Miniprotein binders against q56419. Designs and how they scored, part 83

Target 1, 326 residues: q56419
Amino acid sequence: MEGRTLEEVQEEVFKRHGVLVPKKELEDLAKALEEAGLLLTEKVEARLKEEEEKLKRERPMRLAGLSYPEGEREARAFLEAFRASYPGEGEEARVLLMPHLEPSRVPEVYGAALAALEKTPPPERIYLVGVAHRPLKEKAAALPVPFQTPFGPALPDLPALQALDALLPFELFNTPLAFREEHSLELPLFFLKGRFPEARVLPLLVARRSPELGEALKVVLRDFPGLLVLAVDLSHVGPRFGDTPLTRTLAEEARRRDLGFLERLAEGEPEAALAFLGANPTRIDGVEVVASLLPLLRERKGKVLAHRLDLEAPTLSAVGAGTLVL
Short names: E, the ipSAE of ESMFold2; O, the ipSAE of OpenDDE; V2, 0.75 times the mean of E and O plus 0.25 times the DockQ between their complexes.

## First folded at step 9 (miniprotein)

Design r6 (at its last look DockQ between E and O 0.30; V2 from the best seeds 0.00; counts 0 for: pae E 4.1 > 1.5, pTM E .798 < .8, SAP 74.411 > 70)
Fold by ESMFold2, look of step 9:
Structure r6 (fold): chain B 326 residues (1-326), chain A 104 residues (1-104)
Amino acid sequence: as target 1 above (326 residues)
Amino acid sequence: SMEEKIRELAEKLAKLAQELAELVAQGDDPEEIERKMEEFIEVVLELYELTKEMNNPEAEYWLEMTIELVWEFLDAFMEGNVEDAVELLMYIAEAAAFLAEALS
């Protein structure tokens, strides 16, 4: 392979320590360094395989005690505090767009989602569509297992998931590991399960746009009605995302793109919303989900309830979050 | 061509991520880690600048994922979380390989 040679390691050891080491000892050190790296890599791979097998039975909480409280009583108080952060009223949703950004950063945006759920009759099931933050084999994936929450397990709707899988031209259940740390499902699910404790869930991830997913979901939703949730963030701007440092001009552009996107969705015009973004210069990650789900969004009119472009001061970057009901 | 250069840089990034994972896992050669980090970061930046000139949504998707993963890796590394840092470099290598494939 094109990795380091033993001579390169020897040279660096001498530079670092200023010590003459016999060649045999240096070669043994180089082998130990190589073997330690390989052993740790194999240890990580073995751990991931073990976790993958566990994920075939359940998905544990990963963010309890970090992003939301672990205990049920405290979690309910947390939920109520977030609702209070949004002074407005919601509207009934058949489709809800809500963020997956750290809740403490955009409390009123999550509060707006709770206000919408407050007006929404409890659904039999929730189609929760997040954004994959780890590689997927296919354009989309699902994990048909209980997701643990402080409010009890969110149970999978297995018949609906099986119907969906049967309609897709790719394997839906073949990437359990992608769900291991996926906050785009866990964070919205906390709020959804807290409000709808009896609803079953279809936990879905989109990596890349899949028109096939949207067409299949349109069919499945006829037989298995429920609430469709797009758990997506909006603009991502600044150096953390490969941009120049955040300026007032960039922030204003990001806000304009976020709101223009949401407002066109609210008019029932998802193709126009995508066209408005063009090359997506502010990297709205909701785009891949919207592009996948076009058949479910066309001609559904609604309202933007909240929006915030949240500054990440340490990185001079920002992320947009919004709440839309359709 | 520009696409071939970008593909080659993506493949180089995948290999650099694997090499850096090994160096970080060893943790006993800070000057080499720093040198390899500089090379790794330079390739990420060069790749990003060249890919911005291309209208390829799939390649742009993988580049955006790669950049996000790089920041997660830096956070884990600066916190001293070696196991997470190594895991993230493995994901970066995979994302970069998908970027290269998107350009083939």
Scores: ipSAE 0.323, ipTM 0.726, lowest interface PAE 4.1, mean pLDDT 84
Fold by OpenDDE base, look of step 9:
Structure r6 (fold): chain B 326 residues (1-326), chain A 104 residues (1-104)
Amino acid sequence: as target 1 above (326 residues)
Amino acid sequence: SMEEKIRELAEKLAKLAQELAELVAQGDDPEEIERKMEEFIEVVLELYELTKEMNNPEAEYWLEMTIELVWEFLDAFMEGNVEDAVELLMYIAEAAAFLAEALS
């Protein structure tokens, strides 16, 4: 694409990916920056350092008032509405796979998760395993601090986290900045804390498959029993993810991959689930998490409670979400 | 090879993202920002086209990460959130560098 004008590039991006970066906005931004005279790079670096220091104490809410209500009363009403969106009954979970997509996009899938949690005895602790959408220094990481929620802080299980760290060949407590805005933990945690206010939490992120994590967790779970939660989305298809606009064929393929993955997990065959995806052409989000947790997923039978492929109309893209109980 | 091409593009993207972050942070040369943005978008588009053709799980992860961050950057930029846009460009540079390393 060498030698294209900004307008030509913008037009192509818009046509292919449904995103327009207006030239005027670029000009306005440049002008605003010029007028502000701010060395933003130094400011950003200083800000990141400050945020990293804050993350040694607590992880504040980032999506309160956006994805979910900030106030406790409103937050409880939010939970009830989401639960009501799923007409079925749940089952007891020892392992729960649930989405981390924007809740308003897939309310019934979160509703199914809540239904499962209703049938689950309150755990002492929740192992919450999310997906890193920021670079990690290691294959996995944990943040051993309270996570703020409308229902009060979700407190870390420090003894269990320390036990896990001791069994891993790498430092578990790495890359705290990756947790700052990580929605794969924050969004599921809202629902989990709302249902189990007294549970301790182990907030974990997976960047790349770590078999060591699964083996270590298997040992830790013996001494520190709890609920395992996989906060993962499924297929990502369409222009936002490098595909053509969503078609019936593409949607059918995404659904086939999602359901085929979930059903094999429900049968207690996580290796078969991974093998079924092959090169993962529809970009199932949870692959690295599942690949890391194989020892904990083997031979566990369960049930798929919900699935949705949600269309993002402005970009003609879609994301899969599901709820699975084991 | 496809991998070599992706590596070269990733290296180029990492450099462009860093340069663009500096330029956006300074705000002194709108024309240069525009030129770098054009180059940046072109490299991103080429990476999009090659995404499905890659058969390296580690590289695939970093490529996906890079692409996701690019979308977040574009959103922040379009919203006029300059601080977030600069931060995201720094993350793009990091992710793209890891992509290049994974293919080395």
Scores: ipSAE 0.211, ipTM 0.678, lowest interface PAE 2.2, mean pLDDT 87
ESMFold2 (binder alone), look of step 9: mean pLDDT 86; pTM 0.860

Design r7 (at its last look DockQ between E and O 0.37; V2 from the best seeds 0.00; counts 0 for: pae E 4.2 > 1.5, pTM E .765 < .8)
Fold by ESMFold2, look of step 9:
Structure r7 (fold): chain B 326 residues (1-326), chain A 104 residues (1-104)
Amino acid sequence: as target 1 above (326 residues)
Amino acid sequence: SMEEKIRELAEKLAKLAQELAELVAQGADPEEIEKKMEEFIRVVLELYELTKEMNNPEAEYWLEMTIELVWEFLDAFEEGNVEDAVELLMYIAEAAAHLAEALS
């Protein structure tokens, strides 16, 4: 660090974490494009159009064999292993907050979610609310198609989805491509479908806070009761997220903010939870979902079952995950 | 102001992402791609430096998305997934343009 400019240090950090690539890889890429003889932008656009049309029929598994097993028997064993990683008992959930972080990084946090589902009567439908990692055309979106899982297809609740769309001042179904690789739905859905194989699903994404979504969901849930799942991660700290390298102090602050946020939600005080975060200096990504869904969270008391702030040593960064039942 | 600086960098990043996507898609000379990549990375580094000074929730959303997409792009590029790399550059350009608009 000594004797280096800030720019040199920043470039070395990016190079160390795979930001810069060798000249050889650039040459191999250019050669492959020449050999194909195609304008790659045109090819990518055509592929995206084709995949968008396929997404009008179903959403296939993208993480089978990577984050969870593809076969049903192996997937069932995987669920049981995760449940076993949380030795406690759950509580019945009408609202469940659970992570979407890679399951192997926070096994007991997913185990706590399974413990809660174990105590929860099988719902007719699950409102699964994730966080968009691709641009949406609106503040929120849904995809009214079956989502494939190792436990069979998670079928959409079309009447509930249509009712929701009718109540919103924007088009709900206009960004199918945002669902193509969205792990914030796929990872929690694996666990939810494994526990509730007969439940239909409303697969929802939030990009930016939408009070309209929360008001509409309040109405839809009255007519179409079900389990509300907030599939969100908590603090994001470290260089991957724009901070200096992770320190003990930053990690302690992230944990304190995660738990303070969850505690206030557990007290039925979602506005207080958001106020506690202020400018959200540790980048809890559940904020946009909670801010959208205030009408569904007010005065609903519950309990924090698990929390972990998980370290990404290669990136010197950390992500928080928790399980909350309301 | 800091927001003006971030807006200008976001506009520059959106343009660089588009230009880089076109160069990669055309199979341009590797030396040209390398130069554009280094310029692109330099702007990304400046944006990383400035993330802690955001006070605009809409802009913070787009900035965070832009940063995460850059990491995904670099992973795809490192692995030689050329179609994914171009696709991600298109998403980066879109997110960065939205960031600039949010700061207007």
Scores: ipSAE 0.336, ipTM 0.738, lowest interface PAE 4.2, mean pLDDT 85
Fold by OpenDDE base, look of step 9:
Structure r7 (fold): chain B 326 residues (1-326), chain A 104 residues (1-104)
Amino acid sequence: as target 1 above (326 residues)
Amino acid sequence: SMEEKIRELAEKLAKLAQELAELVAQGADPEEIEKKMEEFIRVVLELYELTKEMNNPEAEYWLEMTIELVWEFLDAFEEGNVEDAVELLMYIAEAAAHLAEALS
């Protein structure tokens, strides 16, 4: 009721319904609505606090039964089907760039990631770096708890996480609520845990470019070797992202940007990859992650295994996805 | 300046998100919610158009975050998930406030 007096509301009700509601009844209603609103906001705050406390112990599955099967047997069949969707062979990865898009949209891109993992010796630990789709208090964050999967919990590497925290100029263990619904970690982790059940995980989120993160990780990787995974999507174009409906020209530009970015990464030139994007007009998702990890990507040569620009028909929008091994 | 205008719009968006959260939480009149929603969306669209020319990485981050959250809110609202819609509006208000701060 911002800006209307009780008298104005009374008059409007009288005009519309022919009933003069007593001012006292309107006051009581306004108070009841205010109380109801306060109660709901308090309820939401209480829920968020409870969820934050739960996240001190574990991160539950959010997308089980939706994006992937909850049951282990069905989950294994899911992995096999996705692997089968990619007809090629993979290569050994020290660094893997893979998508975090809904798996059903880009099955062959996830299949390419699985193909690469087949050629990769089981790592002791996986540095899983995703994109924050919720606000973070710092440029990057970690959640040092088990992540639930159909294959059992992915256990954190606490010694490596602590070593990383000690080298950063900010508190790494911040904003636990940002991990609650974060699919950029959950979806890739399904595939990674399915392939490497014994690997420990460092679940990391990047909100904004942090050169300090890359330098710190470079040091940590010496004492705590492992597989580095960049869980990032590529271009986001169309009405959902503020563009006109997808056209041939827009799709070609998105593909050009995606492939140009990935190819420069494959050549070991991450700075050139970022420079190629400029202002990032097609909104490549992984820019802040790559910008944070430059020290780990430099001079590493690799191969682009897969790419797709997937149309979301209801919104006439599209998202790019790719798989790269370095 | 364009930056000043974006800051003002971000502050306005933060306020509108809070007001809309209250209306949705209260189960207010659909017409009132619709009117507030229209104003909310208008501010989002204007922010988006103006930011295309901005060269501030921190502000760009918070704007992108705001836009993503707005889409999630619209989905939750359309589905009738009131609790999620209210939660998302609170995040939008927070993101918009950070956007305004980044331009101060």
Scores: ipSAE 0.087, ipTM 0.611, lowest interface PAE 2.9, mean pLDDT 88
ESMFold2 (binder alone), look of step 9: mean pLDDT 86; pTM 0.865

Design r8 (at its last look DockQ between E and O 0.03; V2 from the best seeds 0.00; counts 0 for: pae E 7.9 > 1.5, SAP 76.654 > 70, placed apart)
Fold by OpenDDE base, look of step 9:
Structure r8 (fold): chain B 326 residues (1-326), chain A 104 residues (1-104)
Amino acid sequence: as target 1 above (326 residues)
Amino acid sequence: SMEEKIRELAEKLAKLAQELAELVAQGADPEEIEKKMEEFIRVVMELYRLTREMNNPEAEYWLEMTIELVWEFLDAFMEGNVEDAVELLMYIAEAAAFLAEALS
């Protein structure tokens, strides 16, 4: 495209989204800050400290009433609608890869996950592995507290979490604040808790690849069997992620990368899946999770149930989502 | 080198994020905030441009995180959620510092 440089396009996108706050809005903000009188930094620090203390007891819902209904009745209707959006049948899962993207963007992909869960015997526990969108002190972390959902609290499996911690070369229970608003756990957990209300959960976050995590989990799973869930998104392309606006060529490349990744996972070849991505030019979200869980993914054959590349029209960007059972 | 340039930009971004957080937290003059915001955005845009050219997985991870946090910050700021915006700037500063470290 002989057109605008990436920088020019990005600048335009930023301008369109009001990244440069008009002077009037800045004035209003300044006035509001003056009226608040407290150094906002001290207030923020105090708030974070308070929130960290609360996270010692439970993780409250953050997206209830926004991404999913807060009320149980409405939440159940929500699940049914999402299940209905996927016309196919699921398969039994020992490992489930599902998205953590805003559910309304990819309803049929979540529907496929629900279809798989319908064919899955209720597990005693769910190993829910998400992606850290906040800095972690270690490569991975866990939060050993109840997670609130419209269906009641998802209770942690403390014995299994302790067993996992004992096998890791780092402290597993680190960076509790990273869990406070982490949607990569909250959104999948809504669907999982709705389907398996009695299952205990191991909420795990991966920041950077940790082969030690996969090896440790392999051992823990022998004594503490359960469903492994990878809550990951796929390609991230467009101006939000440093690309030009979505084009046919860019979309095709994103889809190729997503499907090529998922298909190799479905064949039980996770190393081949990672190798296929190379430098990961379309920024598949789940690479660090998969790289951490290689021992658990090897030689497991499965099926890709759904895939979507969803356009975010305001930013002309797109995010890939998929559902895979193993 | 490209890596050196990204490192320098990351260090600059970390500093700018902290400075911007302080300005917003203190209720500084709108013109001063605007000027700092413009500089902040320019650095972010340059990091965006260089993202596709990076071939360091660890640095790439931190860069992607930084970029995501920047979008969240912009959303919070535009919505007038100043408290969240300041918090996000702190995370941006941290992520950018990790990026710089990964390239050192």
Scores: ipSAE 0.246, ipTM 0.683, lowest interface PAE 2.0, mean pLDDT 88
Fold by ESMFold2, look of step 9:
Structure r8 (fold): chain B 326 residues (1-326), chain A 104 residues (1-104)
Amino acid sequence: as target 1 above (326 residues)
Amino acid sequence: SMEEKIRELAEKLAKLAQELAELVAQGADPEEIEKKMEEFIRVVMELYRLTREMNNPEAEYWLEMTIELVWEFLDAFMEGNVEDAVELLMYIAEAAAFLAEALS
């Protein structure tokens, strides 16, 4: 079979056309394909085990060359271009809400985050809280390893992570594979690491609301001060998300939900922000993170710097993104 | 009908073969390649199981061509001959497209 050309295959088929393929040959092919399928299953299992072991040492870039440049010089220029996309001034942030949506779709929203970071004293550490897109074994998780970026590794704050783990009623370091493809940490981290290259990071994911996480973080932040970042998107509307076709009315509703949510957070009223959403009819992405972090958001007043409901033209759907400083 | 089901599978196979060839040629994530290959194998198996219901000489020719190319691809794939495997996937996509056209 090795080394045959298309013409040789075609000639063999032509010579035997109309000849019944024996049942044994069909059964042999089926068996070979089934064995290849079994080998593929074993290879996938071995691959996942290998990936889990690698993730216990570091988390590599997965979106370099796709969502942001691979090279450091190009990455710095990219960062500055995003800042330029928001011509306004920022505000000092003790808490920053920023998106994890593809950066090129909402450049001014990421630019507003950079503007806020310009006004923010460099923190020793960043509590980066994203949204788990893969199941976690618990309500929340962390991965205590370096996250690679074009600006160098974002090193974990191991003492703060260990203190957090000790305060939770579940093991914090519970699902390494969930971090493998998690863009809700990688995309914001590019911007955060670019602005604060010496800050350590607590890379956190929330799958389901955990009041215990918020209470524990309140204690940990007292002893390990830093910047709290909620890396969340807002409304998800349109056919891609199971809605009726995107209309001006649906888009206006999504904008109202997004801004009403952000404005209530900006008033220091996170419970009111959650109540405003009710059943969350526009599927705002940040609900579980906000619900987990209530003790850290109460009474913190601030400002909405930017918002955009970004149209996904191929799917006639939209995703909301915002920048909020508290 | 059986012909319609075979046509749909052939169209799907042509698409899967092209997608898999692109993933391999472009150096995609090995996990994506493995998942695509699993789907490719499932479609080939289903198409192969339906061959006994074929009653269309033109379609039978292109099905036979497709199956022979799948054997060649399996040999190359299992031996780690990536260059030949990619080329064979492109031939599979073309043969499967002709099969689907024969059943339209």
Scores: ipSAE 0.013, ipTM 0.508, lowest interface PAE 7.9, mean pLDDT 85
ESMFold2 (binder alone), look of step 9: mean pLDDT 87; pTM 0.873

Design r9 (at its last look DockQ between E and O 0.33; V2 from the best seeds 0.00; counts 0 for: pae E 7.6 > 1.5, SAP 74.76 > 70)
Fold by ESMFold2, look of step 9:
Structure r9 (fold): chain B 326 residues (1-326), chain A 104 residues (1-104)
Amino acid sequence: as target 1 above (326 residues)
Amino acid sequence: SMEEKIRELAEKLAKLAQELAELVAQGADPEEIEKKMEEFIRVILELYELTKEMNNPEAEYWLEMAIELVWEFLDAFMEGNVEDAVELLMYIAEAARFLAEALS
């Protein structure tokens, strides 16, 4: 989109989406709801309360049959296909950064994560840190329940979760509903549980940077050693994210930002990685996780195994994904 | 101040999202829903313009989340997933309230 300011593009995109909602479809829907005679808001609120109570017991698969196979045999074949997408060797990871983007979009990036897991001794537990895509009541949250997978339930490490909760200035178990649809935990967990079926999990979400979380996790990891996984995506560019349509220049900038960020993390310099991004103009979504976990990332050197900026042709947008071992 | 203006708009956005959720859930007249949608979108655009002049990362975070949720809402609504659409509007209202709180 040549010759227009970002403001003009944003205004046009919102106008098109807001004013182009098909009137006929709205009329049909409104008529159907009127004839049904239900208070849908009350139904939604009751449903959310019911779902919250269920989530206090377990977290079921939401993406089986959509992002990965539901059956165990098919799921194992799926894992092996993804490993084959990355022909290289991994390295032992004490910390693993891997994506949460739809696996079929970045198969070699997930394959690189699997390659790293091949070199990693099976941990007793996995600290799985994702990015909240729904509001949290606090800066971070956990859900201390089994997460279902095609490979069986991923059991929570309750002693480690309780130790973490005790060290934080807020209740860690604060927003069960935020986990209901959270793919940043479910998608990486499929791969992790498939490779480490005996490991317990600390399913964690970060919404806003919390220095307290990083300091607490450093203490908990000494008493409860395990694998730390940052389940984060990188640049988000294009109209779906409030930009102009994707151009070659924007894509090149996103790749440069992604790789510069990962490379500085690989040098054990997480503050420099954050500084490199400045105002984060390509919206790398891993920054709040990295900013929270600085004590766990400092001076830990490693290697970038894979990166891809994946294009979404229908939305003229792109998302970056990478694999980093430390 | 600039921050007070943004806070007031964020509170307005939260109210508009909730009102829109009620209209959609009731099966209100499409013209009424469309009018509320237009006002809702205008407030989001104004907030986006004003935050370009403010360096407040927490406020920017909540606004970005709200924008992402708006796209999800539109997808759900166009697919006829009214229950999901109402739920997403409730999340948008919550994000807008947190945006306002970030500026208090």
Scores: ipSAE 0.041, ipTM 0.615, lowest interface PAE 7.6, mean pLDDT 85
Fold by OpenDDE base, look of step 9:
Structure r9 (fold): chain B 326 residues (1-326), chain A 104 residues (1-104)
Amino acid sequence: as target 1 above (326 residues)
Amino acid sequence: SMEEKIRELAEKLAKLAQELAELVAQGADPEEIEKKMEEFIRVILELYELTKEMNNPEAEYWLEMAIELVWEFLDAFMEGNVEDAVELLMYIAEAARFLAEALS
């Protein structure tokens, strides 16, 4: 009640309802409301603490039954349908850039990722690098626990994670709560686990650009080889993101930025890709991830397999998604 | 300076997010919640305009995160999920604090 005195509230109630509430009753009400608010905040804090403790053991599915099927049989049919949505053939990937957008919005882009995975020998481990949509204490983080999927748990590569932690100037195992609902890992992991059930996983999140992460990973990859996956979306344009409603001009600019970014990555020029975006006016999601992984992306030539700018009609906004193989 | 103004607004946003969380948690009067939300949104919009002009990638990152969380909050709130709404406001407050720190 930042500004109204109890007397003012009393007066207002009297004016509106013709009832003079005793000051004591108002005080009791104010206290009860304050107590209720404190109790709920405490309840939320207690819940978060409990969830954090659970995350020391495993990361449960959050989007099962919503974004993808919970049951294994249905999940396999889901994978097959998504693969079928992309009519092309894939290429072998050493580095895979794929989306983390809601799968139903860009099925053929995920289909292209699956096509690439079909041509990729089963890796021993997958370095899955997502985008943090929750605050991190450090520039990057990892969660060294099993991630649940319809295909069974994706098990962490603890030796590789420990090797990575040892090379970083900050604690890698930070902010476990940021992983609880992070779809940038969960959604790609569904497809990756479905294709490579025996692969270990390094679930990584990037908040801010960390050149140290790329340098450390370059060293770790020598001793612990695996598939590198960048789970990133592209442009975010429209009212949801502070723009005017999507127009032809805005959509063309978003596509130009997305494709220009991906093409430069495909040429093995990640610095040029970042430079091309400049101030990133269309808000490409993956810039901090790419900026962190420059040492791993340099001089690698590849191919853009798919791209889509998907309209969210209720908000007249759009999000770009792409699949790139290197 | 522009940086100082953005920092002050970020601190204000953090405070407003916390206050709004308390109001939502208490089941406060819809008019009071609405008024606080309007102030909250106004601060975000002003932050967006000023941050865009400053071209600070770290500040932009935290602001974008805050904006995304605001949409999630609105969804949760409109669905009547009070616990999620309160949690999201706490994350917005945290993002706003990080924004302020980035300009400190």
Scores: ipSAE 0.195, ipTM 0.660, lowest interface PAE 2.4, mean pLDDT 88
ESMFold2 (binder alone), look of step 9: mean pLDDT 86; pTM 0.861

